# VHH binders against NADH dehydrogenase [ubiquinone] 1 alpha subcomplex subunit 10, mitochondrial (ND-42), part 31

Target 1, 347 residues: NADH dehydrogenase [ubiquinone] 1 alpha subcomplex subunit 10, mitochondrial (ND-42), of Drosophila melanogaster (Fruit fly) (p91929)
Amino acid sequence: TKKYSVFNAIFDKTSKRFDENSKVICVEGPIAAGKSKFAKELAEELDMEYYPAVDLDLIYINSYGYDMRKLDPQLPPSCRSYDVRNFCLDPSHDLAAQFQIRMYMLRYSQYIDALQHVLSTGQGVVLERSPYSDFVFMEAMFRQGYLSRGARSVYNELRQNTIGELLKPHLVIYLDLPVDAVKKQIKARNVDYEVQSKVFSDAYLSDLEQLYKQQYLKDISTHAELLIYDWTAGGETEVVVEDIERIDFNQFEADIHNKKMLDWRFPLEAEWCEARIKYCHEKPDLMNYFNVPRFDVPELVRSADDGKVWRDVWFNAPGMKYRPGYNADMGDEGLLTKTKIGINQGI
Short names: E, the ipSAE of ESMFold2; O, the ipSAE of OpenDDE; V2, 0.75 times the mean of E and O plus 0.25 times the DockQ between their complexes.

## First folded at step 15 (VHH; framework vhh_7mjh_2)

Design k5 (from r1 with S62K; at its last look DockQ between E and O 0.66; V2 from the best seeds 0.71)
Fold by ESMFold2, look of step 15:
Formats: C-alpha cells, structure tokens, sequence
Structure k5 (fold): chain B 347 residues (1-347), chain A 125 residues (1-125)
C-alpha cells in the first residue's frame, strides 16, 4: 500500500543521491509514549538503521551473557549495581546519581555509533532519544530531590565537556502525551517496578514534560527540524513519513548565520574526512571526556579500598579475566597467547 | 613501599613557566596510569590530567592549553610542565597513581591508591 510507495520514492532519491537518506532522526517523548514501536516502524519505512533505547544491561551483561549484577554480594555498597528497576523502587539511593550519568554515557556512546554508521555507509539512523535530551531526566530527578546539587554540578560539567563533540540531529520527532495519558499507559504496560514506583508521580511527569517542551525542544529546534505529534491515541507512522518528505533539510545551506543543519554542512572534503575519522576511529578519545573526575561529591567517588575490591571481583568474574574469545571458563579454545585484562589495561 | 615525591615547586612570576617532578618508587610509572592533581588554598581538589601506560595523555579541558604531562621511564619520574602561569594557579600540586574505570567496563570514575605529599607553587608578582 502506501508504505511501499513511500519506500520506492525514498529508494529512487537515495540511489541517485546517496546523501539524501543520510539523516540522524531522534524520537523523543515521555515514558510509555510508544516510542519503540514508532521508531522501529519509521526506520523500516525510511530504510534506516534503528537504535533502540539504551539501558544498563549494556554495562552489566558481559560479552558471554553473564550478568555482572550477580557480583553485588561480593562488592562494597558504593560499587554495587543500580539500574532502572532500582531507580523506580528506590530513587533516593546514593547510586541514583551514578545511574543517571551512566545513562548519559550510554546514550552518548550509542550516538557515536550512529554517527559512524551514517558517515561510513550513508544510511540514515533513527534513535530512541539521544544524549541531547538526556539532561531532562537529570533535571527532573534533581527537582524531586533524587540528586544532590553536587551531583547535578558534576553531570552538567560532564555534559559541557562532551556534548559539543557530536553532530546534532537533522530531525527530532516528539510524541506528545499529557501526564494523565502517560500514567494510564504506564499502568497498561504493567511493568511491575513501574507500577509499584513512587517516581512516576504527577510532579515528576509534569517536570519531565516542562523540561522537554520549555528547554529541550526550544533549544534543539534552532539546529534540527522539529515535528511534534499528539500521540495520546497513538498515530500512523505513514503520516509522519509524509511530513518528513515535505521537509527541505537544505533550505538554510547557504546561510552562514543560520544554525539549522550547521553541523552537517561539509563545504570541504577535509572536514568530511575529519568527521569520519573522529567517529569511526576516535571513539575512545571521545569517551575519555567522561574521565575528568570530580572529588567533591561523595556519592560519585569510590575510595581506593573499594576500588581495589571492585577490580579484584570484576576482573575475576566469569568471562572477565581475558579478552572476549580467550576465556576457557566460558568454553573458548586456542588460548595459548591470551593476556589478563583489568582496569587501565588493554584500552 | 610505594612512594611518590613531588618537587620543583616555588615562587614564579605571572606569565612564567615551571616544571614539576614526581619521583616514584615501589612501582613502575610506565606500567600505570598517572595523574596530576592540585589544590588551591581553601579549595577542593582539581584534576589536571593523566598519562596512560602507553604514553598518551588526557587533560582537564579547563587546563588543556596550559599544561603538559610527560614521563622519563628510565628515571621512573613523572613531569608536569606549566606555562603562562596566573595567580589562580597557586596551589599544592600532587602526583598520584591513577586507577580509572573506563568505558566499556563501567562509568569513567577514578581513584588514587597512592599519592605524594605535594609541592607548592605560588604565582605572584
């Protein structure tokens, strides 16, 4: 039907001009808005790569499938795991600050991967949220008293040191639901820790909505194209695709004073090459901007003694002693040349 | 057993340069991450930068243009070169053995399992 016609038009333009499909699209909205279904459908209809929402499984599930959370009984309290389930059930915990910084780091890391994909292949990407909107959650957590003033200061410093290194998205799509509809959808999803949680109060959800609309959308729309949809009853992805086809992403290309799409204007081949090198080969350097410690926020530092215990436990866990592919305890073979790993090694 | 001794501090004029040294014993500098940290009078600790075991360096973005970290592996010694010094650079400067948790292992957090007694730099006309 209509989907096939849209794909044919997109493929024609892409095959003739490879850069027309080369867009970064971010899907935004409150919890339970239906972002995952919409983003996946959008990526399929546009022939783009889909990047799902990040979560802490990306840190806690190792390459062999072992869940590092099982180590918690062996670890000091400061080093224990804390993910979205913990936050929903115990949001005032000292580890909530670390959790939110980790979420920013994971969104940042995923976004680098998405930029690498666009710059290497020319295929566009659709991401569920982005590092640019991550601060909305930090600020809402701060307003509810889940983060200290010090933790907020650390987050803002990390963001200031990192966010400028990325290329802003071409398009942001915001799926708008009022707080009452969000609460209804949370109940309908029936995820036990979300339903039981005190976090998803009217105050918290209202803070998220206000921060999204009054800060994030206002700011990002100076650089990206912005589409906003009432998603209270859901919607049709095909309608959004039609709206995207009407956008002229190049309308401000010649205006050196207009910030729309500025990050994606590559007038010189050298600039294109530098961007490609940066996101294809320099990800470790980009991630190193997070390695600028602060010492004045107790819940965001670990003592040397705790760090030593963590190192000994973590790097002796199943699958963690050697590089992936070299762990006999996980069934790997041909292990005569392996070396042990640890923090500050093999980076 | 593990010992770190900073030296080379003193009084310098604004706009001047100074090189600090950190002599290490009980471990090998080139097999570890090493950091410089400073503390201005009445202020908290401020991280300056790190040299990785492979020899590459990373700096606090606020200080990147003013400092250079290097080492001499034959002397087991870490250095901090500081240029264009200002009054705000007045501080006690420490070196430390650095354990940084980096992506993808976990969030980038740092602890120091040993550090020196510091060397004081005073920038004044």
Amino acid sequence: as target 1 above (347 residues)
Amino acid sequence: EVQLVESGGGLVQPGGSLRLSCAASGFTVSSNYMSWVRQAPGKGLEWIGRIYSGGSTWYNPKLKSLVTISRDNSKNTLYLQMNSLRAEDTATYYCARDYTVEFPHDLGWTYFDSWGQGTTVTVSS
Scores: ipSAE 0.676, ipTM 0.872, lowest interface PAE 1.5, mean pLDDT 87
Fold by OpenDDE, look of step 15:
Structure k5 (fold): chain B 347 residues (1-347), chain A 125 residues (1-125)
Amino acid sequence: as target 1 above (347 residues)
Amino acid sequence: EVQLVESGGGLVQPGGSLRLSCAASGFTVSSNYMSWVRQAPGKGLEWIGRIYSGGSTWYNPKLKSLVTISRDNSKNTLYLQMNSLRAEDTATYYCARDYTVEFPHDLGWTYFDSWGQGTTVTVSS
């Protein structure tokens, strides 16, 4: 991706790339609602870029395809992997807090990429969930006793420090399923760690529903368009497309007091440029907002001793010693001809 | 042997400024991430900010407007400039060698392997 600079902005106007399909769409709904299928199909129908739901594979699978979870036997317990499977099987584990924070971070990161894509190409995007709705899971976990008050505090602080840096979606689509239908779908898809999980109780699923409907959707609808569908028996993507096409996203431009689409009201090309630069080149800075250590939540603190062991094991793993493309042990070639020796921070 | 020694603490009036120093030995400050952390009486540790090996800085959003971290490579010394001090800034201030793993390798894990003894700052009229 060509570095977009202020100088380039003179010749490459961001606004010229935007059309009616230059939208950020987030698909939301309970677990097992069929979001993935729908979102993918929607993206295809609208000729938008599809962003699948994030998971911890994004962290634990390195760029060479090595699964870092293999290292768990060599790691202190506090440093071992913890993903959605672990959560389903042992939700009360101390690493559950870290897991949820990581999920937020990943959603945040993905959303930045999506914004970058829209601003750089003009092509719209369809995401499965968003960083905006991530708190629903955190709160539900907290209500069920899987997160401490301290962990919740840390999450909220991180959210507060980060969420305002993003542009809110144009459209949120909520696939609505009652709790019973969700349970049925979980059973039907027959994922072992889900079916056996105590996490997906009526209480937890009800909390998710309540938090989605009463907090998230209510709040986000003040900024984004909102479509809600009963998806108990599934639905037709074409119907949703028709509904989307009926939405006038520009109807609010004349009303300065209306908050809908406010984040996307760029009267000046310079503002478009700034936004593009922000998400194209300042992602590392945006991600640094997560690098604020807290010491008052024990389950989120790593000891120096454990950290040392982790670092040693983690950055000596296959493909981890150097930046991607610079690991000879993984078959990378041309290392001597490369201008920049990328060393991972772990060494 | 890795050693960190903070200095510059003392009594300061509200609205005053203070510069703390952290002299490092046994390692090179400019080759490491360094952080400042403080602990107010009866409270837990609070991270203030860090300076990266590249020289860039990152601060606690709560404190960003009040603090500046810098270093003198020739002296192997870390600094914390604090302005417009308030009573709430009364604390023992520590410097620490910072190990942070940043995105995308891991999601923001930080540990500190070396701490100074701290220097106490009291803000009082």
Scores: ipSAE 0.780, ipTM 0.904, lowest interface PAE 0.7, mean pLDDT 92
ESMFold2 (binder alone), look of step 15: mean pLDDT 81; pTM 0.809

Design k6 (from r5 with G108S; at its last look DockQ between E and O 0.55; V2 from the best seeds 0.63)
Fold by ESMFold2, look of step 15:
Structure k6 (fold): chain B 347 residues (1-347), chain A 125 residues (1-125)
Amino acid sequence: as target 1 above (347 residues)
Amino acid sequence: EVQLVESGGGLVQPGGSLRLSCAASGFTVSSNYMSWVRQAPGKGLEWIGRIYSGGKTWYNPSLKSLVTISRDNSKNTLYLQMNSLRAEDTATYYCARDYTVEFPHDLSWTYFDSWGQGTTVTVSS
């Protein structure tokens, strides 16, 4: 592309920015395992960029700090907000399916940003969970009856169409807690909607553990290095750092039949540059793979009437009428334009 | 006022090709996002692909090698080119005006506000 040619003329080779710490590390484990504290500490010790767990604030808090959830009284029920608090307190709601799909989309979006960071700067990243493990939550929700068979089918189609476009992580770290310890930690965290919730039953938490261990960890370990720690009483991040430093990420590089690190084996500099272009400039195309409408799952289909109401309410909310920097109602001094964000036709 | 009229359907042999047309009135095709959708007998709707107002196209991954969407702005007409047709491509084909709105973090939401009556394609010996 023209963009690729400019990069070759101006910038150093992508491979020259890479060193031993130019890695993608994913921290996994059950709820309340202490993943956030550990992942942040690990990123600090390794001089890597930390990516916290995604949540729906990423779409409900706009760039000016306005909370879009305040719009719910003006919206049709199908268009109202639904976040982790709603799920914990009312998991059988029709919006649970959309919520879980949005969680996968946000993890996918964040992972692209993380790949962009590694490929642009050479600095490694530590993410709290990833799109690769997201299906564990969808499947556990399905087993508990929170998702319909149709919703599960939509999720699996979206995953099948999207997950292959990413580069698998170099390292997965799983913080292992038994179900009874997880339940104790939920109570100790004392988050009101979590402690009141009926979601975190033995059945649900056991399903999550089984899906993680029997499906996700088995599958990802063929591509990534895998470290598993008993985290029941917590642990020392420095011990994990020392274990990471002992890993030879290239130990199977010469074995053409071994899939470890396969996504990161680029024999040509041009392939490194193509990957950088993909994740730095083609994110809208990657996210567009999610835009494959299904019509057979009512809770995931928005009627035209509901869509029009939602569009009118959402894009006239504080800070949403114009591009960031041009919303006078939020104190911006930029020029107002006729074209409003988030619509495919002008007003 | 807004109308979408599909045409070009009919009986074709397996392995054949067809080009379907969608004549639009009451709005400008090139200023809108447009989709093709099909419904096989006894089955639900299946989204085929979209052409954006800027002319870029995007397809259902399961169909992307089999179809091409284009338009003729002077005729305000949308097209669907289909090649190497098989019996499972037997369906009623609809054009629709859709909106894909962007959320933060490159998320999006799509809905359809106008549909044609459909044109039937039958693929059989």
Scores: ipSAE 0.573, ipTM 0.831, lowest interface PAE 1.7, mean pLDDT 87
Fold by OpenDDE, look of step 15:
Structure k6 (fold): chain B 347 residues (1-347), chain A 125 residues (1-125)
Amino acid sequence: as target 1 above (347 residues)
Amino acid sequence: EVQLVESGGGLVQPGGSLRLSCAASGFTVSSNYMSWVRQAPGKGLEWIGRIYSGGKTWYNPSLKSLVTISRDNSKNTLYLQMNSLRAEDTATYYCARDYTVEFPHDLSWTYFDSWGQGTTVTVSS
């Protein structure tokens, strides 16, 4: 992305790029609700950018396609990979807490990218889930005993320190399915680690539903528009589009006491510019909010010895020595003509 | 051999200020992330803040005390300036070499491989 500065703002006004489709839409719902298909279709119909659900592949598969999980045999147990499959198969594992925190971080990161896109291009975005709803999973895991009180505390601290830096979505769409329907869908899609998982119990799924409906949707609806659909038998994206088109997102602009769309009320162009700069150029700083060490939660602490081993293994893996695009051993070319040679943190 | 030596601790009145130093040897401070950590009597470790190799600083949002982390590259020394000290700031303060892995390589992971012996700060009237 081209550097956007205050000077550029004189000629490139952020507010002029915005139209009725310059919206952040988050698609929410239980597991196996069909969110991916719907969100993609919605994005296409509205000519918006689609952001699929995040997963740990974003961390474990590097830019060269190498799967870092292959390194697990060389790593101490505390440093081994743990993704959604691992969670489904062994939810009581000590790495479950780290897994959920990572999911939040990935959603947070993705959301920043989405905000950047909207502010830079004026094109709206459709996301599958958001960092705002991520706590639903954390809390459900905690209720089922998969997270310690300490881990929950760390998660909440991280959320508190980060979530306020974002602009809340314009619209949340919730695809509603009863627990029985969710279970049926899980069986139908026949993913091996899901079907055999003890995680997707009635209790867990009910907790998810309850947390979504009674906490998340209630809270977010004070700031965002909310559409809820019974999606047990699926639905038609066109119907949802029609409903979206009926929403007046600007109806509360004059009401200073109404919190709806509050994050998007920028009276001055300078404020738009600041927001754009923030998400375009300060993402690393925003992500730094996650780098707050805690010492009181053992399962979230890595020993120095383990850390050293991990660093040695990870940063010597294929394509990991230098920043993406700067690894000659992986076939990267034009290294001398590139403006900056990125080196990964020292081994 | 990597060595860190904290100094500057002592008795200070409430509302007072104190500057702690951490002299490093065996490595270059400016080429590493460095953190300050403290431990109050009977309590666990609490991270205060860090300075990145690039000079950027980051602090624990939960701390009410005014803190500033800086370094002198020529002296290979890390500093912690504390202002408006309170009784609850009484602790042993440690400097540590910080190995934070930045997003997106492995998300946010931090461990400390080397610590000083600490310097004790007592805030009392």
Scores: ipSAE 0.748, ipTM 0.892, lowest interface PAE 0.8, mean pLDDT 91
ESMFold2 (binder alone), look of step 15: mean pLDDT 80; pTM 0.795

## First folded at step 16 (VHH; framework vhh_7mjh_2)

Design n1 (from z6 with W109Y Y111W; at its last look DockQ between E and O 0.68; V2 from the best seeds 0.00; counts 0 for: pae E 2.3 > 2)
Fold by OpenDDE, look of step 16:
Structure n1 (fold): chain B 347 residues (1-347), chain A 125 residues (1-125)
Amino acid sequence: as target 1 above (347 residues)
Amino acid sequence: EVQLVESGGGLVQPGGSLRLSCAASGFTVSSNYMSWVRQAPGKGLEWIGRIYSGGSTWYNPSLKSLVTISRDNSKNTLYLQMNSLRAEDTATYYCARDYTVEFPHDMGYTWFDSWGQGTTVTVSS
């Protein structure tokens, strides 16, 4: 593993780091399809970096391992935690919209990290799902009545403001399972909140399938290569690797009218550098595209009173007073030698 | 007591420019996030932009009008410069103390604890 310094990378030609394995691969499919296992194996076989599926633990578990969900009894209902478990148990809850938007944000954030990695190191990446397919869940929720029209509008606005800032994947791999097989797999893995959930109805799962196949895969295939596998009985990662190796990702470089790999066509080294800088140094700006408040959707608005209580409780929690690494009470050391003073927004 | 007072509104012709002011008291503008928000007749509240305590700004990408948010620390005053105004920019404009929480702590929830009375801008020929 090349020890990569961001600073050193800026001075190195980005294009020279790229090889045939410098690809972004997204593994997609229905819930309980076995994506995690496959994606991990694929990454290992291809010597790529693996990015697992995001979840709200990334928000609720702080850098010191404290689970912020413990604070829920101290928080107003509008400020309490709501994760995938909560969604499975109570999909009609007002916080379901927030939950889905946060999932998109997390996937977006992760994808930026993945792009940074590829552009900085030349090592390819394998992601479990992507921000590009996230709308499938939003639309399915909407169709089932778990998301309001207003919330859908907000989501779409956020997507419109953000998704165009990314470089689309080189390859999407879809693990295909019929609805019945998905249901069987959900039962088999025996996660309590999933098995008992009314969310995973035939209607919802069918909507997911339809949205994946008829919208997402259709759209993304205009840019990315697409591999679809019947994964009902599982599959062999080696077979997929062989198929990947047969793909010529550069075959459309000279065709200006073809959109395949369009995001990755950088004729000038300066353009590669710009892309690298964007994802290495401008991530905070990219994330700011989510900071566009809407006031017309009640379930996505927090009152000032609730906000105050939340802030007070949230930023006084263990390890939350200062930025990570600056909390002496949590055992952080060397605070005086650190060049950056990190005060969290709550103080 | 926290107070915000907007001023500078009025009648302006299409293509014109206007600078709005927001005088704050009871707190320091430069130590807080501040936002401008507007409400057109019969429409909902629309966020225009924000200035961070550090001085950086962020604007609503959906806005077609050219806007610039700035502040004068010595006067504890927030400004909104608007150029190339159009009829659709007709609205009451508000300044507010902004308590935005950024990722990853939250999804960018913005709540305002203090508002001014607003200043009305009418763009008409």
Scores: ipSAE 0.734, ipTM 0.884, lowest interface PAE 0.8, mean pLDDT 91
Fold by ESMFold2, look of step 16:
Structure n1 (fold): chain B 347 residues (1-347), chain A 125 residues (1-125)
Amino acid sequence: as target 1 above (347 residues)
Amino acid sequence: EVQLVESGGGLVQPGGSLRLSCAASGFTVSSNYMSWVRQAPGKGLEWIGRIYSGGSTWYNPSLKSLVTISRDNSKNTLYLQMNSLRAEDTATYYCARDYTVEFPHDMGYTWFDSWGQGTTVTVSS
């Protein structure tokens, strides 16, 4: 007799959720290009999920809202916080390398969540930047002397170990501004540490532009469709939507040598389901590809003494002693503090 | 009073195999993360892999096909099995107690608080 399993029903339903909306779109461009406004509007117009730019608040603000940066006076220098504000004001700091690697890890983690969303729901996603373009910032920092050769080597090894596990985007949208316009927009935004910063020099911004255009966009366009817009005066999201609607994401079908959308060509239904399982259930394994220590770059190595101090300080901070829900100092009523309660009550 | 003692090193022909041991005292191997690290002559330290307290393992991608980490909880001993050895695998091999903290708490920083004295493996005809 004919065999039909729960496995087949799950996979059939997954593949049938996919339509023209089931795309991964990455919005790229220089700082102050207006990426956030555009990406959010685009996601709304396309009925897609919006993923904003990552920042280190994702690391430093715990689940109870406590800011772990307050612990810095108790920590050795190697363990202290360093975020985008620190980078803008002191880019030559030893912690700049750790900062850039953490930015890559956060973008990678967010991208896994976005892939999980597409593969589980069929709803497309719009991300503000991605792990694929992250190296542009590492290379620009290296060219300006903010990263050592060793730090660059560690970053590249981490990227080589990790980036191949993801599915490349279907579409990249690059919002183009010349360096002069970027500098004007930074002043107009009037964020104090950005305005005071020496990082946003002509040299740094030119390096970013060159790396984006001569390396990233050239490389990603072999797989993803690419739209580039002059965004000096801004633009209309609806015009971009119309351009997206004209794209033939399946042009590869006419040429066997075409590499467009290669990551999204699943000849078997089981491969769709294996991808869903990977990004829904194997994220810890994917993140473990970052756990390949190097010992030869001092600013990226924590001594045993420093590590012990960090662990003692970090895991005794407000809300960090126990799992979420079990921190009585934050007002929780964990199982150990609950009285036995009668009929119709659980946990 | 933590001690780690590596053993089982020696001379091995190319293509051969070797099993290294790490005897631990002062702590329980199965309650800790443990790592193997090596240092070739004139080179820096190279991380080989880790065994988690639960028994799962994770390896340096460049070495994954060549090595296996295991333990014997009754002997409080960590092992490194190496196969298809090459001249470039000539190194001093160390075991270490590993305090890796997972993302997002510490972004995968690894530190070791205790090291063995090492055991030397020489791969030569």
Scores: ipSAE 0.524, ipTM 0.809, lowest interface PAE 2.3, mean pLDDT 86
ESMFold2 (binder alone), look of step 16: mean pLDDT 80; pTM 0.796

Design n2 (from r1 with W109R; at its last look DockQ between E and O 0.30; V2 from the best seeds 0.00; counts 0 for: pae E 2.7 > 2)
Fold by OpenDDE, look of step 16:
Structure n2 (fold): chain B 347 residues (1-347), chain A 125 residues (1-125)
Amino acid sequence: as target 1 above (347 residues)
Amino acid sequence: EVQLVESGGGLVQPGGSLRLSCAASGFTVSSNYMSWVRQAPGKGLEWIGRIYSGGSTWYNPSLKSLVTISRDNSKNTLYLQMNSLRAEDTATYYCARDYTVEFPHDLGRTYFDSWGQGTTVTVSS
């Protein structure tokens, strides 16, 4: 891993860090396909950084290990936690829309980090899923009646405002399993809230498959290379690695009409630098694209009163009074020597 | 008591400019997020933009109007400068105290604490 400083990021030639392994790879597929295991192994084999699937723990577990979901009894219903378990158990809940939007945001955030890593270090990355495929879940939820038309509209607006700011992956790997195999795998891994869930119906799983294959993979293949594998009986990572090694990612550089790898065609070093700066230093701005208030979707609007209660409870929880590293009550030290005093917004 | 009072609305010709004001009382504008919102006749509420407590601004990406949000801390007043106004900018404009929480905490929920009564802007030839 190449160490870099902010100064190095600005003055060093980004292109010099890149090699044949400086790629963004996204592993996609249905639930319980074995993506995690495969993606991790792939990253190891290719000496790339592994980015696991996001979940709401990234929101609900703070930097000190406190689970904010413990606060739910103190919160109004509109402010309570809602994660994948809740969705599996009660998909028609009003907070399902928020949940899906949060998942998109988390995937978006993670993807920025991944881009930062590639551009800063030259080391490739393997992600489990991506923000580009997240709409598959939103649409499937919508088709099953778990999201309103309004919520769908909000999601699409957010996607429109954000997705174009990213650099599309070099390669998408789709692990293909038929619906029956997916169901079997869900049963086999025996997660209580999944096995009991009405969400994983034939209809829902079929919708996911259709949306992945007929919309997402078709669309993303215009830019990214695509590898699809029958993963019903599993597969060998080494076989996939061999296939990847056969791909010429630079073959389209001379064709201005071909959209393959278009996002990664930087004719000037300055453009590489600009991209690096964007994802290294402007992440907060990129995340601000999500902060577009909508008023026409009730389930996505919190009352001022509920918000007040939430803020009071949330930012008074253990480790939440100050920014991470500035909470003396949690054992943080050296507060006087730290250059920035971080107060959380709730206080 | 928290109060917001908008002013500066009126009739303006297409291509004209207008500056709206929002006088706040009962709280400090510079210590809060503040937003402008508008509602055109027969349409829903549309968020225009926000100024953060730190002074940075963020605007609705879908907004085609040229707007600038600013504040005067000494007057505890929020401003909305609008330029090159069009007929579609005709609306009642509201200022609001904004309790939006940034990623990763509240993640996109909208809840404004207090609203003004609004000031009406009519763009017509």
Scores: ipSAE 0.758, ipTM 0.897, lowest interface PAE 0.7, mean pLDDT 91
Fold by ESMFold2, look of step 16:
Structure n2 (fold): chain B 347 residues (1-347), chain A 125 residues (1-125)
Amino acid sequence: as target 1 above (347 residues)
Amino acid sequence: EVQLVESGGGLVQPGGSLRLSCAASGFTVSSNYMSWVRQAPGKGLEWIGRIYSGGSTWYNPSLKSLVTISRDNSKNTLYLQMNSLRAEDTATYYCARDYTVEFPHDLGRTYFDSWGQGTTVTVSS
């Protein structure tokens, strides 16, 4: 209809920004596989944007550099911080479930940022893991008894309500290490809470490997191209680059029943523009899909009294009383007006 | 001032149907995400479902076959249609406005920022 012509004229054409490197690549593998070094090198070689593994510093370090974990002595136990160090040392803690949900939320948020980057600039991205593989860690934690059946149910409902809104990766690269090599690499990294941890048992690491290979990689390969490398002794990033250059990401054009890259097949420019708008301007709505009320899992429900204490402590911490740039107690000057806010808006 | 007033509760026989209403004031229902929640006597809260600002709906999987959420934007009113009611559906029913979620705040702990006093539904012979 004529609305499509006018619509195309109003929106900057998204497809003009795309070239053969406008791809979403996810680097996967077990703990201590060398993913960070490889993913960074790959991004440099392909002239892509690198997205490092998420961590909870994204939640706990505010825009002024204050570490919100310092508030723990003022908070009820249900409201205290819990990060990867806590998980490694005390994985049966009630806060482990919320920790894993937050990891999924952070990976989901980062993935939206990556999609926004591709759709806005045409530059491809390399992510160190993604929300699509996050469930592997939840399932491994559940198998080891760190998560209740109820917590697993909440996680799965959150994932069901959110994951379908994203465009799947074009390429997944799995760096394969057997469990005994993973354990050697953990010791070689010599991170004290990892070395001292009971979490990285043969059972847990085997569960991760099995879930990756028999569930995640099997499922995602229906939609994405998949490269698997024996990384036991490491490898050469250039060899992987050469393999990537040989992939035909457009093989679906010869077969209407081919399901590869299905998410990225937009016949109309208007559909490209809708995707760009979604990931550039509608992130708050996407994140709001995580608001899935479940009251039946006590470790995931905070009492009203605890919530009140948390709000009073959290939003009176250094740098939290006003929006970033409006906190005179943090040295900001010439304030036009103070706006009391409950959430830092910058990352 | 935000207010939510539920109505339409009462006594119904098993197998019956009932439509609950939620009149909203102080904000626009169609510009917000809205939920229905219930609480059976002596039991915890149970989320029923949500209508998004764009009009799409999501339901608690355990209740999906029994309920339909709708709204009338001209009356600023939210509705819950319930069918094939059972004794276990006896509860106080609340409408609620969803909490607006901004990342990276602790999003999994605050679900609603406003709700009403509730309307009681009793399902009995």
Scores: ipSAE 0.345, ipTM 0.717, lowest interface PAE 2.7, mean pLDDT 85
ESMFold2 (binder alone), look of step 16: mean pLDDT 79; pTM 0.794

